# VH-VL binders against Protein TIC 22, chloroplastic (TIC22), part 7

Target 1, 202 residues: Protein TIC 22, chloroplastic (TIC22), of Pisum sativum (Garden pea) (Lathyrus oleraceus) (q9zst9)
Amino acid sequence: ATLTPNHVAKSLAGTSVYTVSNSDNEFVLMSDAEGAKSIGLLCFRQEDAEAFLAQVRSRKKEFRGGAKVVPITLDQVYMLKVEGIAFRFLPDPVQIKNALELRAANRGSFDGVPVFQSDLLVVKKKNKRYCPVYFSKEDLEYELSKVSRSSKGVGVSQHIMVGSFEDVLKKMELSEKSSGWEDLVFIPPGKKHSQHMQEVIA

## First folded at step 2 (VH-VL)

Design s07 (framework fv_solitomab_arm2)
Fold by ESMFold2-Fast, scan of step 2:
Structure s07 (fold): chain C 202 residues (1-202), chain A 121 residues (1-121), chain B 106 residues (1-106)
Amino acid sequence: as target 1 above (202 residues)
Amino acid sequence: DVQLVQSGAEVKKPGASVKVSCKASGYTFTRYYMHWVRQAPGQGLEWIGYINPSGGSTNYADSVKGRFTITTDKSTSTAYMELSSLRSEDTATYYCARGEYDILTGPMDVWGQGTTVTVSS
Amino acid sequence: DIVLTQSPATLSLSPGERATLSCRASQSVSYMNWYQQKPGKAPKRWIYDASNRATGVPARFSGSGSGTDYSLTINSLEAEDAATYYCQQWSDYPLTFGGGTKVEIK
């Protein structure tokens, strides 16, 4: 019926986010705004996780072991269920700016982690169709520039769609196998879709 | 040196809207919540809402819900509050204050200087 | 909403005396802050998480308490301590403040 958790997780393979762990390989947690839940912080930028670690160290809290920034992949995050812990994504502020610029007609804020895609980019590998979804608008623009050279008159920005990563995941989870949502694959920042496909799609 | 600098005093008629700015410096703007607190003349402090600049999520007190909007401009590290359909009861000094989720910093560690909003006929 | 009740409303003491300010919550709270506010000025966070002094706060100030009962103590009052002090809980939204205790120096 609907897409399996394994299928959704596979679409997320290879994208690293950064968190803080202690010497026992446990997440260093913060309290949510209401003080009711423990939150694990997942940063799309390593420097944001380093800033959180510096904050933890500077406040003279007792720690048994050393805390450190560790990478974790989004497929690991997606499959991870820990009692009493919620996870919060910290997006790249550059990508938030990019998302707001693309939504010029809509004022206000952007909720969630921005992702970008284009119907002009479809990849075939192993006799299967893949539709790349980018965490970096600049990476998508680079790929579209190659298409524009071959297709005279195509405007790069006109063919970029923006959405929330969280909303895309919800739609994938609720979709049937033949809906087209099964074709999505998320592209890590700084990678070409061809490089990523070689690494994660065997 | 962390600072929050607010816009100047406003005098408004009942039914008007007011927009107050809070410009942050000395820290990464998107890593901290921005809270808004008001204080009527001779009265105590009332929390009215927050925004998380990173994702844009907001939470508003029931006393202002439906008339109150908090926004941010990340490119200028500025938070804004807008209060519409002003009443005489909205006469107050409005403060922005920086806060963190986590127990080490907690809410409202650094405050702006305040903006006086007077609603009079 | 969590209601915070501060007592006394006003405390008038001489320099060198000990001041004790009380804050009682309508239900158990897990995080309590105190703010100092002088006339015409913005509040300054003075104590965070019940007992931690903010940077620059003199050692004569101490916070204590848990659950529903919290206090702020000034061991030896100085003239510069004249201000209104507010407690504030962070256990649930909305965040709420006490009504304040005004400390006056004779």
Scores: ipSAE 0.000, ipTM 0.416, lowest interface PAE 20.8, mean pLDDT 80

Design s08 (framework fv_solitomab_arm2)
Fold by ESMFold2-Fast, scan of step 2:
Structure s08 (fold): chain C 202 residues (1-202), chain A 119 residues (1-119), chain B 106 residues (1-106)
Amino acid sequence: as target 1 above (202 residues)
Amino acid sequence: DVQLVQSGAEVKKPGASVKVSCKASGYTFTSYDMHWVRQAPGQGLEWIGYINPNSGGTNYADSVKGRFTITTDKSTSTAYMELSSLRSEDTATYYCARLDWGSYYFDVWGQGTTVTVSS
Amino acid sequence: DIVLTQSPATLSLSPGERATLSCRASQSVSYMNWYQQKPGKAPKRWIYDASNRATGVPARFSGSGSGTDYSLTINSLEAEDAATYYCQQRSYWPLTFGGGTKVEIK
C-alpha cells in the first residue's frame, strides 16, 4: 500500500515555515505565477515572510495593524494541502545556491525546495530504518564530518544527493512499502540530527 | 507502469562512436537520476556514469572519462549515452537504470543495448 | 574505488539446499544492495540496504552483514533461483559492483 497522509505528515514534524495571517488568523493569499489560482505563500526564511507582509501592507490598508508573520509546521501545512488548500513554498536562496553547486549546473535554476540526503547517514532503532533528509546542506555536511572516510580522493560532496522537496513528497505519497520512501524523516534546519531523531523515534 | 526502453543493437568499427538512447515512461523523468551500467560478455556489471535530468549535471567513471557523454531530451523523456574512440574492450551490453534516491538502489532497468566493436 | 569481492564464483546445488553467497568490501561500507540477473535479461532489484527484500522477492531470500562482510542466503533453493547475483555498495562514489556469483541448479 501507499503511505498514509498521517505517515507523511509525521515525517515532517518539527520544521517551521513562515506565512502571513490577517487579524482573524486567516492566511493572506496571493495569485500564483500564472494568475489562475489563489494560493498561500510559505517561506523557509522568516525575513522573506516579513518582506511579503510589508508588500501586502503597502498595497492594502486593511492589512495594516493586525496582519502578522506566523510560523506553521510542515506537518500542519501537509494536512492542509491534503484538505485541498494550495500553497507555494519560497525556498532559502542559500540552499538554492547549494543545490546548483552540487549538480554542477550551467547557470540553471532549481525548481522547488532543495533537500539533501546521504547514504552514509541512516539510523536503525527498534528494528526500523530511518533516513534523514535535510533542508540545509550545511547541517548534512556537519553530520557527515563525524563519519569516517574510507575512500581516498572522494570528497564529502560525492556522498550528497540533492532533490526537490515537492517531488519527494509526491514520491512518498505514491510509493509502496519496501521502496525506502517510508524510511524518510525530514530534519528541521539548525536542529541537531541526534536530538530530532530521538524525538521522532521516542 | 514505469519503463525504460533502449535503442537497438549496434555494431561498430574500432575508433568509431556509438550513441544509445533510453526512453523513460510512467514517471516524472526529471525526478530521478539516470545511470548507465555496462556488462562485457560473460563479465560483471560496471557503473560508467549518470546524469541528473533536471539539472543536466553528470559524473563519469574513470574507465570511460574523456570518451563518454550523457545527455537528455526532457521533451521526449529520453536519456542518451555516447561513447567515442571505441575499442574492442568496449564490447558490452549497456543498460540505463533509474536510481531511487529514497533507497539509493537501481529500481528500474532498461532491457539493454548490445554494442559490438569488431576488429 | 571500493572493490567488492564475491565468492564463490559459481554455486551448483540441488533444489531444497541452502545457498550462501559472500560479498567482501575492500573498505568498510554502511549499505550493500543485491541484484538478480538471469541470462539475457537486465538485472532486477533484489535486496537493498543489506537486509531489505524488494517487492516480489520470495521470503526464502535474506541478506545480512555489516562493515566489510555481507552475505545473501537462499534457505531452500528452487529452480527459478538459477541466476547470477551481484552485490553493489552505495556508501561511496563511484558506485561499484561485485563480480557476481552464479547459482546453478542441478
Scores: ipSAE 0.000, ipTM 0.441, lowest interface PAE 15.1, mean pLDDT 80

Design s09 (framework fv_solitomab_arm2)
Fold by ESMFold2-Fast, scan of step 2:
Formats: structure tokens, C-alpha cells, sequence
Structure s09 (fold): chain C 202 residues (1-202), chain A 120 residues (1-120), chain B 106 residues (1-106)
């Protein structure tokens, strides 16, 4: 009755995040605050993963030889999470700023990875409904500008809802089929949704 | 639905070669290591090698090095082991096992096993 | 090679009893994995990275340890727990398994 892990993973296909691995493609894990758990760090920006690699090399000389930044897709990450591996995401700070600007109350910080969605954007392909969820606010604004045919979209932000990627995944996992949550598809940063939909909807 | 399905039992004479297949389904084949582990009748588990399907890199245990080769066919998501110059000591059940790229997360999905008997 | 010594070789206990399985490494290792194997079946990943239960493993199972000394504990044995349990290290090549502890339920 609830969505399968494979269905959730498919919605995440094509989005790359960056981690640090050794020469055998084995991930470099960090300990949590209490040293009790091993946690993988996943960065939405390659530059952040490179900074993490530099810190690992300076503190753990064992990784100097073959450690490198490696891309991994979110569908692969999700399947590892289902199997019990813990991850912490480091979001793009530009998108954190965008999320805070969209909150009317403007109270403090944003927890989690920002994602953006609009009820004005629903894609119908092969007689199925798909609701795109964006990791980049700018990508969503571009698509909304085509719908309104207004070049700079005064009031376009009124149609954008912001949420936490982690919370959206949790809601998908807990939802029944035909709830509408099965319709979500995550759009990789910097990619037009029409091209992504052609690649993931076969 | 992730699974590994291995080929059927083999009976071989000393000096022969055996090739066992392990067909993967339900996941991205190139995103996980594939290990081979054997178990002689009534004995414990012995690691004999692995392959990284993405780059094709392999590593083999000294007990089989020089006689053992692991390969993959990405188009069919299948891993193969081939063991040559068979000895009676090679009689065992051979398992393929998927391993996430984290060192201590272990082998999370195993094939059903292929019995290889070397006799006469 | 890192040698893993499991003790005892066999544990024969009644339902409801507590079982503690030991795994000692010949040198310090960063962590330990455990596998459950029932007769005629493939092993199953049971505990990974010393203390984490694999998906579907009952809460009565726990793993602990560091350095050279690791253990797997079953707080209240059930009939379905009858199996051989193997520890496994990933600190150095070749990967090695312990000799196994067979848990039997009276």
C-alpha cells in the first residue's frame, strides 16, 4: 500500500551529489558528535566535497594516496539509506538563501536541503501525472516564466512553495499509492525539466 | 526487489576449469562491489576475491591467485568467476555477494550459492 | 592476515536465555560485521559496523566492541535464532571471517 523503495529511488534518478572515496571507491565516513555512528557526507556542490577532502587529508594521513571526490546519484544514496547507512547532506548555500527569502516570518535558519515546487507546474506524459520538485529555485522560476509569459514574473514567487528534501522523502515513504505523492519527480540542478523528464520517463 | 541468482551445480575432475555466473537484478549493477566467498562442506566462510564492476578492478585471495578470474558483463548485469586447475580442496559452495562501497557496511545481498564438486 | 577467533564454537541454550558470542581479532581492527547462516542457506548480513542491525533483524540482537574484542548478544533467544554466526573484518586484505559460533536451541 505504501510507495516502494524502488519507486522513491526512481523519482531521484539523475541528480548527482558529491562525496569522498578512497582508491577502491569506498566512501570516507565521519563520526557523529558522540562517536557512536558513522555518517556519510553528501555535498550538493563539488567545491564543498573538495573542501571536505582537504580536511580529511590534513587530519587522516592514510587517505593522502588515493582519496578523491566522487559523484553519486540520489537514487543510489536512497537505496543505501534504505539499507541503514546514515547520510548528512550539505546543501548549496545559494538555495539556503533562496529558501529563507521565501519564508514570510524570516525566523532564523533553514534545516535540511531546500526544495521548491509550484502547483502551477504539472507535467502530463504518457497519460501519467508528474509533479516536478526542484533543487534550484532559479530553475523553477524559469519554468514558471514560460507558463505566465511574463518576462520577470511579478508575483511568480507567490506560486512557489519551499520545503525540506528530507521531509518530502519522509512523506513519500509514508504515503499510500494514489495519494499524489507518487507523482513527484526531483529535477537535477541546472537541468531543464523537459529534458530530464524525457530521460527518466520511458 | 534486489536479488542475485547463480548458475547451477558443477561436478568437475581435478585439473579442469569451472565458470560460475551471478546475475544481478533490481539495482544499478555498477554501483556496488561484487565479492566471491566459498564454503567447503561443513566448514566456515572463506573470501576469495572481488570485482568493482564500474572500473573492472579486481583483488584475489592468495589461496586462489593465479587460478582465479572474476569478470562482468554490464549489458546483462552478470558477474562471473572462473577457477582453473581445480583441486579436491576447491570443493565448496561458491557465493556471490553484493557490497556497498562503505568498508564496514558488509555484504548486504547474497546469491543462493553454487556447489562445485571436484572428484575422481 | 588478520585471524578472527570466535568462541564458543557451539552454544546450546533454551528459549528465553541470553547468548553472548565473542569474536577476537589477532590485531586491532576498526570495526566488525556479523553474518547469520542457517543450514543449506546463504549467509545474511546481520550486524554491520560493530553495532548496527541490518534491515529486518530483531531488536533482541545487539553488537558491541572495539579494537580486538567484539561481541554479538541475543537478549532472549527464540527458536528461529538457531544458526551459525560469523564475524568478518574489512581492515586489511584479504578479508577474513571467524570460524563461526553455532547457536542451538534445546
Amino acid sequence: as target 1 above (202 residues)
Amino acid sequence: DVQLVQSGAEVKKPGASVKVSCKASGYTFTSYYMHWVRQAPGQGLEWIGYINPSGGSTNYADSVKGRFTITTDKSTSTAYMELSSLRSEDTATYYCARHPFYEYWGMDVWGQGTTVTVSS
Amino acid sequence: DIVLTQSPATLSLSPGERATLSCRASQSVSSMNWYQQKPGKAPKRWIYDASNRATGVPARFSGSGSGTDYSLTINSLEAEDAATYYCQQYDSWPLTFGGGTKVEIK
Scores: ipSAE 0.000, ipTM 0.440, lowest interface PAE 18.5, mean pLDDT 81

Design s10 (framework fv_solitomab_arm2)
Fold by ESMFold2-Fast, scan of step 2:
Structure s10 (fold): chain C 202 residues (1-202), chain A 123 residues (1-123), chain B 106 residues (1-106)
Amino acid sequence: as target 1 above (202 residues)
Amino acid sequence: DVQLVQSGAEVKKPGASVKVSCKASGYTFTGYYMHWVRQAPGQGLEWIGYINPSGGSTNYADSVKGRFTITTDKSTSTAYMELSSLRSEDTATYYCARDRYSWLGEYYGMDVWGQGTTVTVSS
Amino acid sequence: DIVLTQSPATLSLSPGERATLSCRASQSVSYMNWYQQKPGKAPKRWIYDASNRATGVPARFSGSGSGTDYSLTINSLEAEDAATYYCQQYSSNPLTFGGGTKVEIK
């Protein structure tokens, strides 16, 4: 049996992304390249959503008074995706740069939202194992700096792995019990895993 | 310090089985894949299989499939390889090597290696 | 199986000279790593994911390449660099190694 949508959604709790809503609280959807599908745009930076809103307002003046940038959490996004709504993520360009640096100079592009993990960082709460996955490389480096001092001199960057959030999410959806995928928890930018775990895991 | 220590040299007759151990220390054993790589005298490196100690999943090269088993004992942080129905072509130095396990699909190669175990198959 | 072809089989050069080792894959690969092996010793991870130096590897070593064509360069050879260098790919099982390039110092 694969992991339930509810389990996947819980791993995503607490991370905010930004979208544009109209005066009726409906998402402003963009068309794909062929104009055939409606796709919601989700930005990891509020400023990118504000830029999108400015583009919408310049094209349709009726949005000038009522359209706004709204936050939505990734667990809510995931449940809407389960219901059939398509989304496109716009990642933080700082994290794109971090991903490219970690994956070597010969790679000129990164597809998707970067996420970062370390084999040195496994957290236990109430006899359950959790493997934190970070949207910010800097946040993971901070946590590993504590582990490196305790372990006496292991290089921090040697233990950081990078992947695509979209690929990780897809693999979680296809995984079975005891695969290890059920242990993942996504850490919001700017938070320590201990703070986040206190808020989402009683 | 991170270290992989292998058992001593083995001399076997054709048709026998050999079991080699690889004891890990200085890291979380279940956080890393354990690979086995062999090298015949004067020849190059040949990958023969791996185990993920966390779940026990294994993968074996076709050259040894059906005769080769990799196991672990998590309580002692030890990986084992066992090769049965030995042939003269199995004469090689056998290395264990760790590799990072990641759900992110990244691969960074084998960063820590055992010292090697020489297995000689002779009639 | 993905076949890795290393060339040349042997390089014999003097200290201070530049060495370039080639590794060509039969198909485009996701990851290419390089290992240094000295006689009687286990291999050491030297370069990972095409261009990243492993900890302790001197700055004179560099890796480059993508797709099917990869290289390892030693900018100014030193006596301690005499070894066999193996490339290794991972895109799918089985993992495969190249045949190795032996670097000898005159």
Scores: ipSAE 0.000, ipTM 0.449, lowest interface PAE 15.3, mean pLDDT 81

Design s11 (framework fv_solitomab_arm2)
Fold by ESMFold2-Fast, scan of step 2:
Structure s11 (fold): chain C 202 residues (1-202), chain A 121 residues (1-121), chain B 106 residues (1-106)
Amino acid sequence: as target 1 above (202 residues)
Amino acid sequence: DVQLVQSGAEVKKPGASVKVSCKASGYTFTSYYMHWVRQAPGQGLEWIGYINPYSGGTNYADSVKGRFTITTDKSTSTAYMELSSLRSEDTATYYCARVYDYLPEGYFDYWGQGTTVTVSS
Amino acid sequence: DIVLTQSPATLSLSPGERATLSCRASQSVSYMNWYQQKPGKAPKRWIYDASNRATGVPARFSGSGSGTDYSLTINSLEAEDAATYYCQQRSNWPPTFGGGTKVEIK
């Protein structure tokens, strides 16, 4: 059997993204021209969601009175995706820059939402293995600096792997329980993995 | 950099079909609408359709409905257009273009280099 | 469908002169975009939402207008500005383009 949607959702608990809601507290979804499909915009930065809301308000009088930016957690987003709702993520541009620097110098763009992981960072608690995946490269670098000090070995700055959040989710969805993909836990920006793990895995 | 790279020029007989590809790179393929716009020799730009790569949803201009199909291959980040029952009036350069904002009628921010399709006897 | 009428069809001017390109919509629109196209090349994003320059567009270009009347102004023409400029509305579905104004440098 493959990993359940609930298992994937649990790995995403605690990370907030920002979307737009209407005066009835319903999420504002963009419709394609046919009205057949709705696409949700999810921003990793509140400022980006506020810019989108301003653009929508300039086009439609109905949104001026009650539409607002609201946070939603990625586990809630994932369950809505399971129900068939399409989403577009707008990443943090600082993390796009970090991802491009790790892939080698160019002036291009990164494909997807950057996430960062290290083979040097695995957490074990109560006979369970957890592999943290970071939305912030700086947070991972901080944790790796501690591992480098406690472990006598080579420099750890070269043990950071970059991937796309969308690709990681796809691989988790296609994996089986014994594959190792069930061990992933996504770490919210600005949090230490130890703090986050205490909040979501008890 | 965002880049859209299209397949090469095609010469077809009336009644034939043509399939043109547009390979996207430098961004999340499923997060932006892909539109197709054509331009007859010496003429202006005509919007002919779009696809939402995430959902597969499409919309086509009335001028091409019934003989125009847009598809995608997510594994290669490639969009395709296929136009059947070709007429001399279909002779044009065909462009793929990405939509800048989050509404399908939005701003075309990046364009492919174009594919010239010539329909002649 | 909204019809966009661009005028003049061709504008021939010398370097350093000011060019004004007009785009008139058959119905009121809120958003007008402009694209630059050089011979044998794809259109390139130029101005969006009436007045905002796309990244890399020189400061000598400015867009203005509202309702049915929009314009693109080049305050001091350079040789590299020779191109056809197309307006495009995104207020009403389907998106439509103007017929283009060709800017020639003498």
Scores: ipSAE 0.000, ipTM 0.423, lowest interface PAE 19.1, mean pLDDT 80

Design s12 (framework fv_solitomab_arm2)
Fold by ESMFold2-Fast, scan of step 2:
Structure s12 (fold): chain C 202 residues (1-202), chain A 124 residues (1-124), chain B 106 residues (1-106)
Amino acid sequence: as target 1 above (202 residues)
Amino acid sequence: DVQLVQSGAEVKKPGASVKVSCKASGYTFTDYYMHWVRQAPGQGLEWIGYINPSGGSTNYADSVKGRFTITTDKSTSTAYMELSSLRSEDTATYYCARESWYGDLPYYYGMDVWGQGTTVTVSS
Amino acid sequence: DIVLTQSPATLSLSPGERATLSCRASQSVSYMNWYQQKPGKAPKRWIYDASNRATGVPARFSGSGSGTDYSLTINSLEAEDAATYYCQQYSNWPLTFGGGTKVEIK
């Protein structure tokens, strides 16, 4: 059987992103590049959402009173996306730099939100397998350093794989149960790996 | 200095029970699963069970299920195994072993610290 | 239960020779570890997750494999390598060990 929306949403629980809402708690939508579509903007950094709010306020009278930056979790975002609401993610620029550095010879742009994985950090508990996916390369490296202390960290970066969050999410949606994509769990930036895994596994 | 120190050798008659201790030191006892593995004389290794010291959850191999209990005493950082209704086939060296040296969750990296072993001999 | 079959049961080799130990699983496994055990002593974790050497394990040891077939190789055997080596899977409960390969030095 294919993965349910609830399964995908559960893998995204606990990660906060930031958007701008008006006084009625409605998302402030931006126009697509061609001005034809309304898209919600979701920032991985609060300061980026605050910058967006300041820009919107300078141009639109209706947003000057009561518009604010609000957090929303990725599982809530995913369920809204399932209901037909379009979103655009604004990634953390530090993580864009990290993704480009892992492809050191390539100095082009990175499309999408970077996520990082390692086959050395697969968690086995009970009779199930869990594969953590990190939004922060630094968080992944910290966990790898603790697990691989015996090697003193030498060569552990060669076990880091980088991908696009949007592509991973799409593949999860299109995959059958037992494909391995059901094993993924997204780790919130700055959260202790073990704390998040305890909450999700229960 | 991480160590697991086990209690001394035991000689028991068939039908008796035996209790072996494994005292942990040098790490936070509740952060790591504790496994028990036995080895009959001249034979290979057999996994017989584990305990999560934090919550007390256990899992036992079918070969010992119903006769085998693993417990912990958090105040002394000690794990115990108790095997009842002893048979001659239970004659073995019993080892305690810590699952992983990192974190709150067991990773698939095996058992990194082992006790010295406790010999249990069951003879009529 | 996943059955692990190790071969050969015994290897008798001279110092400097290459030893290759096999571990075959009855079904595909993702996590395979190896332990070294010397007579009268507790096992020591030697290789974890197929190919990673544990702290203090000499560079002459290497692990490889995936799926159902795994190997432990000692590139140039030394006297201190005489021991029994056990593979162990961590893919399904219960955890299981292979029967062991005894490495003897002539």
Scores: ipSAE 0.000, ipTM 0.431, lowest interface PAE 19.0, mean pLDDT 80

Design t04 (framework fv_teclistamab)
Fold by ESMFold2-Fast, scan of step 2:
Structure t04 (fold): chain C 202 residues (1-202), chain A 123 residues (1-123), chain B 108 residues (1-108)
Amino acid sequence: as target 1 above (202 residues)
Amino acid sequence: QLQLQESGPGLVKPSETLSLTCTVSGGSISSSSYYWGWIRQPPGKGLEWIGSIYYSGTTYYNPSLKSRVTISVDTSKNQFSLKLSSVTAADTAVYYCARGIYDFWSGPLFDYWGQGTLVTVSS
Amino acid sequence: SYVLTQPPSVSVAPGQTARITCGGNNIGSKSVHWYQQPPGQAPVVVVYDDSDRPSGIPERFSGSNSGNTATLTISRVEAGDEAVYYCQVWDSSSDHWVFGGGTKLTVL
């Protein structure tokens, strides 16, 4: 059996992204490159969503009166995706820069939302494994600095692996129970690691 | 540069313990970025993973060999070792040591291999 | 335990494209690595994480992984590409590195 949508959604709880809604609390959708598909834009930075709103308002009068930037959590986004709504993520440019510095093979472009992990931060509790995945390289480096100080003599960046959030979600969706993919927990940007892990681990 | 070198007897008698050592030079086996493994290849057959050990001392063994295999690390000598007990003619193979990287989204990868050493099990 | 199936051999003419398959249940959810073993030599990784290449491996080597089949594609095949090719995945349910049985690539 593959992982359920509820399991995947739970791993995404607590991470906010930003979108634009109209006065009826409906998503403002953009067209894909071919104009055939309506997709929602989700920004990891609030200022990027504000810029999108300003652009929409400059081109479409109906959005000037009641359109607004609203936060939505990634677990809610995932359930809407399951219901058939398509989304495009706009990543934090700082994290794109961080991903390019770590992935020599990518040579100047990174497709998708960067996520970061280290096996030094894998938590085992009550015979269950939890693997934190970070949207912010800086947050991961902060947690690794605590471990590196304890171990002494090891560079923190040498223990950081980078991947695409979209690829990770796809692998989770295709995975069987006990695959290891059920162990992933996404850490919200700026949230204290220990607080989030404490809320996840029962 | 990183080099891995297998060493140990080329001939082992049936029922005895096969013992091999991998010496790592140009890199540290205590690095948290890596795991260290043993892979074997019987003459004319495919590759078979035997087991791996992480810097933390955690081991993973092939289920078919688990009752007979022990892998250990000696960080002071920058070496790791394989012991395979109760050998039979079926254990005749070229034995490779290898370095691996474990990444939960990309999975495991053996990126450096030793040259291999032939071990024949015969009376 | 998890099983990877490869054809035992594939033959191609020089300059043609070789395709080597690796079959496994829901293998598209796993990361597939490909190793080249020239006669009498230790294996060398040629494709990792489904489609990435190590430094020094020509762009002629590419990979894909979807559904129940992963594929190693070697374009413009050269005589020096003759080797046995192995696919590999990590089976997290048994904590086991699984290799395919190997495919011998013969050029000509």
Scores: ipSAE 0.000, ipTM 0.432, lowest interface PAE 15.2, mean pLDDT 80

Design t11 (framework fv_teclistamab)
Fold by ESMFold2-Fast, scan of step 2:
Structure t11 (fold): chain C 202 residues (1-202), chain A 120 residues (1-120), chain B 108 residues (1-108)
Amino acid sequence: as target 1 above (202 residues)
Amino acid sequence: QLQLQESGPGLVKPSETLSLTCTVSGGSISSSTYYWGWIRQPPGKGLEWIGSIYYSGSTYYNPSLKSRVTISVDTSKNQFSLKLSSVTAADTAVYYCARQLWDYYYMDVWGQGTLVTVSS
Amino acid sequence: SYVLTQPPSVSVAPGQTARITCGGNNIGSKSVHWYQQPPGQAPVVVVYDDSDRPSGIPERFSGSNSGNTATLTISRVEAGDEAVYYCQVWDSSSDHYVFGGGTKLTVL
């Protein structure tokens, strides 16, 4: 028994990403060079989605009338993925830089959306254990500075793990109940851990 | 005006690592619209794609060179770089950096190119 | 591995039409891009996505792509068109940029 799609989706609630859709709320899809594959683009920064919209509008062949940038939450994205719609995520470049700095021995490449976690940050609420996973390294560092009572940056990075959102999501899908993967909750960029946990767990 | 400029040593000894940097000016490397790539051309021969990188750090490499190639991006400096290990005389070429449009996979803006000679 | 075949050389008189071919198995299912490389200079894209032109490229440059052959057509050829021309595709099966061997255009 693996984790249900509803459980995985709930762990992603409240995190907004940005896509381009037409007036019928259909995704504007990008194609490979041969037109054989259709993929929805999801940006963690609104400005990246706006750049993609500008590209779509500049090209008659790929233009979809009435296209606009639309926010969508990751739980909604996940349910569409369960239905067979393919997506590609475009990460925040600041977070790519952060991930590469944490992987100093292998700095040349980072595949996927960076996520950050610490073994020092585990939340217990309603007699359940929750392990926050952050899309922003800076947000995690802020929370760790309160837990460890250390100044930001001093020793904090020693307790930060970096991973790929896509890999974490796949491991959740393949994991059994009681493996610990059911404890994960993804924290939206710019949101405080305590505020998000209150909204998700309530 | 968007400009790409290659920099790095023009002479590399056999068995060592060739290292080049491409500096992007007049535009941002942190763009969803573009990949950034390296292409080389041995004297008197054709164009050979080496590899490409997205600002997220995602790479794809020419299979014939993959074991020797590393491409990296530094979004804070608006630069991307190429390292080619274990070079031989066959790696003597003009090396170009270029910008690639995501949708159609072509190189729309090229650097001027830099000659790298592999010689003892 | 996917291979693009171009003739090594094409000669044409000024004002005439040059046709440079790019052969590949089922190339009509792929998007073909064309680069012009004058001697000692970096390549410049002259045609992309089979038949589209970048801003600043004269209408004399056009392209077509069907079956096993893509063609770059240069009408009213000028001395300044002398260059090596390369075709290029993306091979999605191997995630690989494939270039043709290049065709040297000589204007008599």
Scores: ipSAE 0.000, ipTM 0.448, lowest interface PAE 17.4, mean pLDDT 81

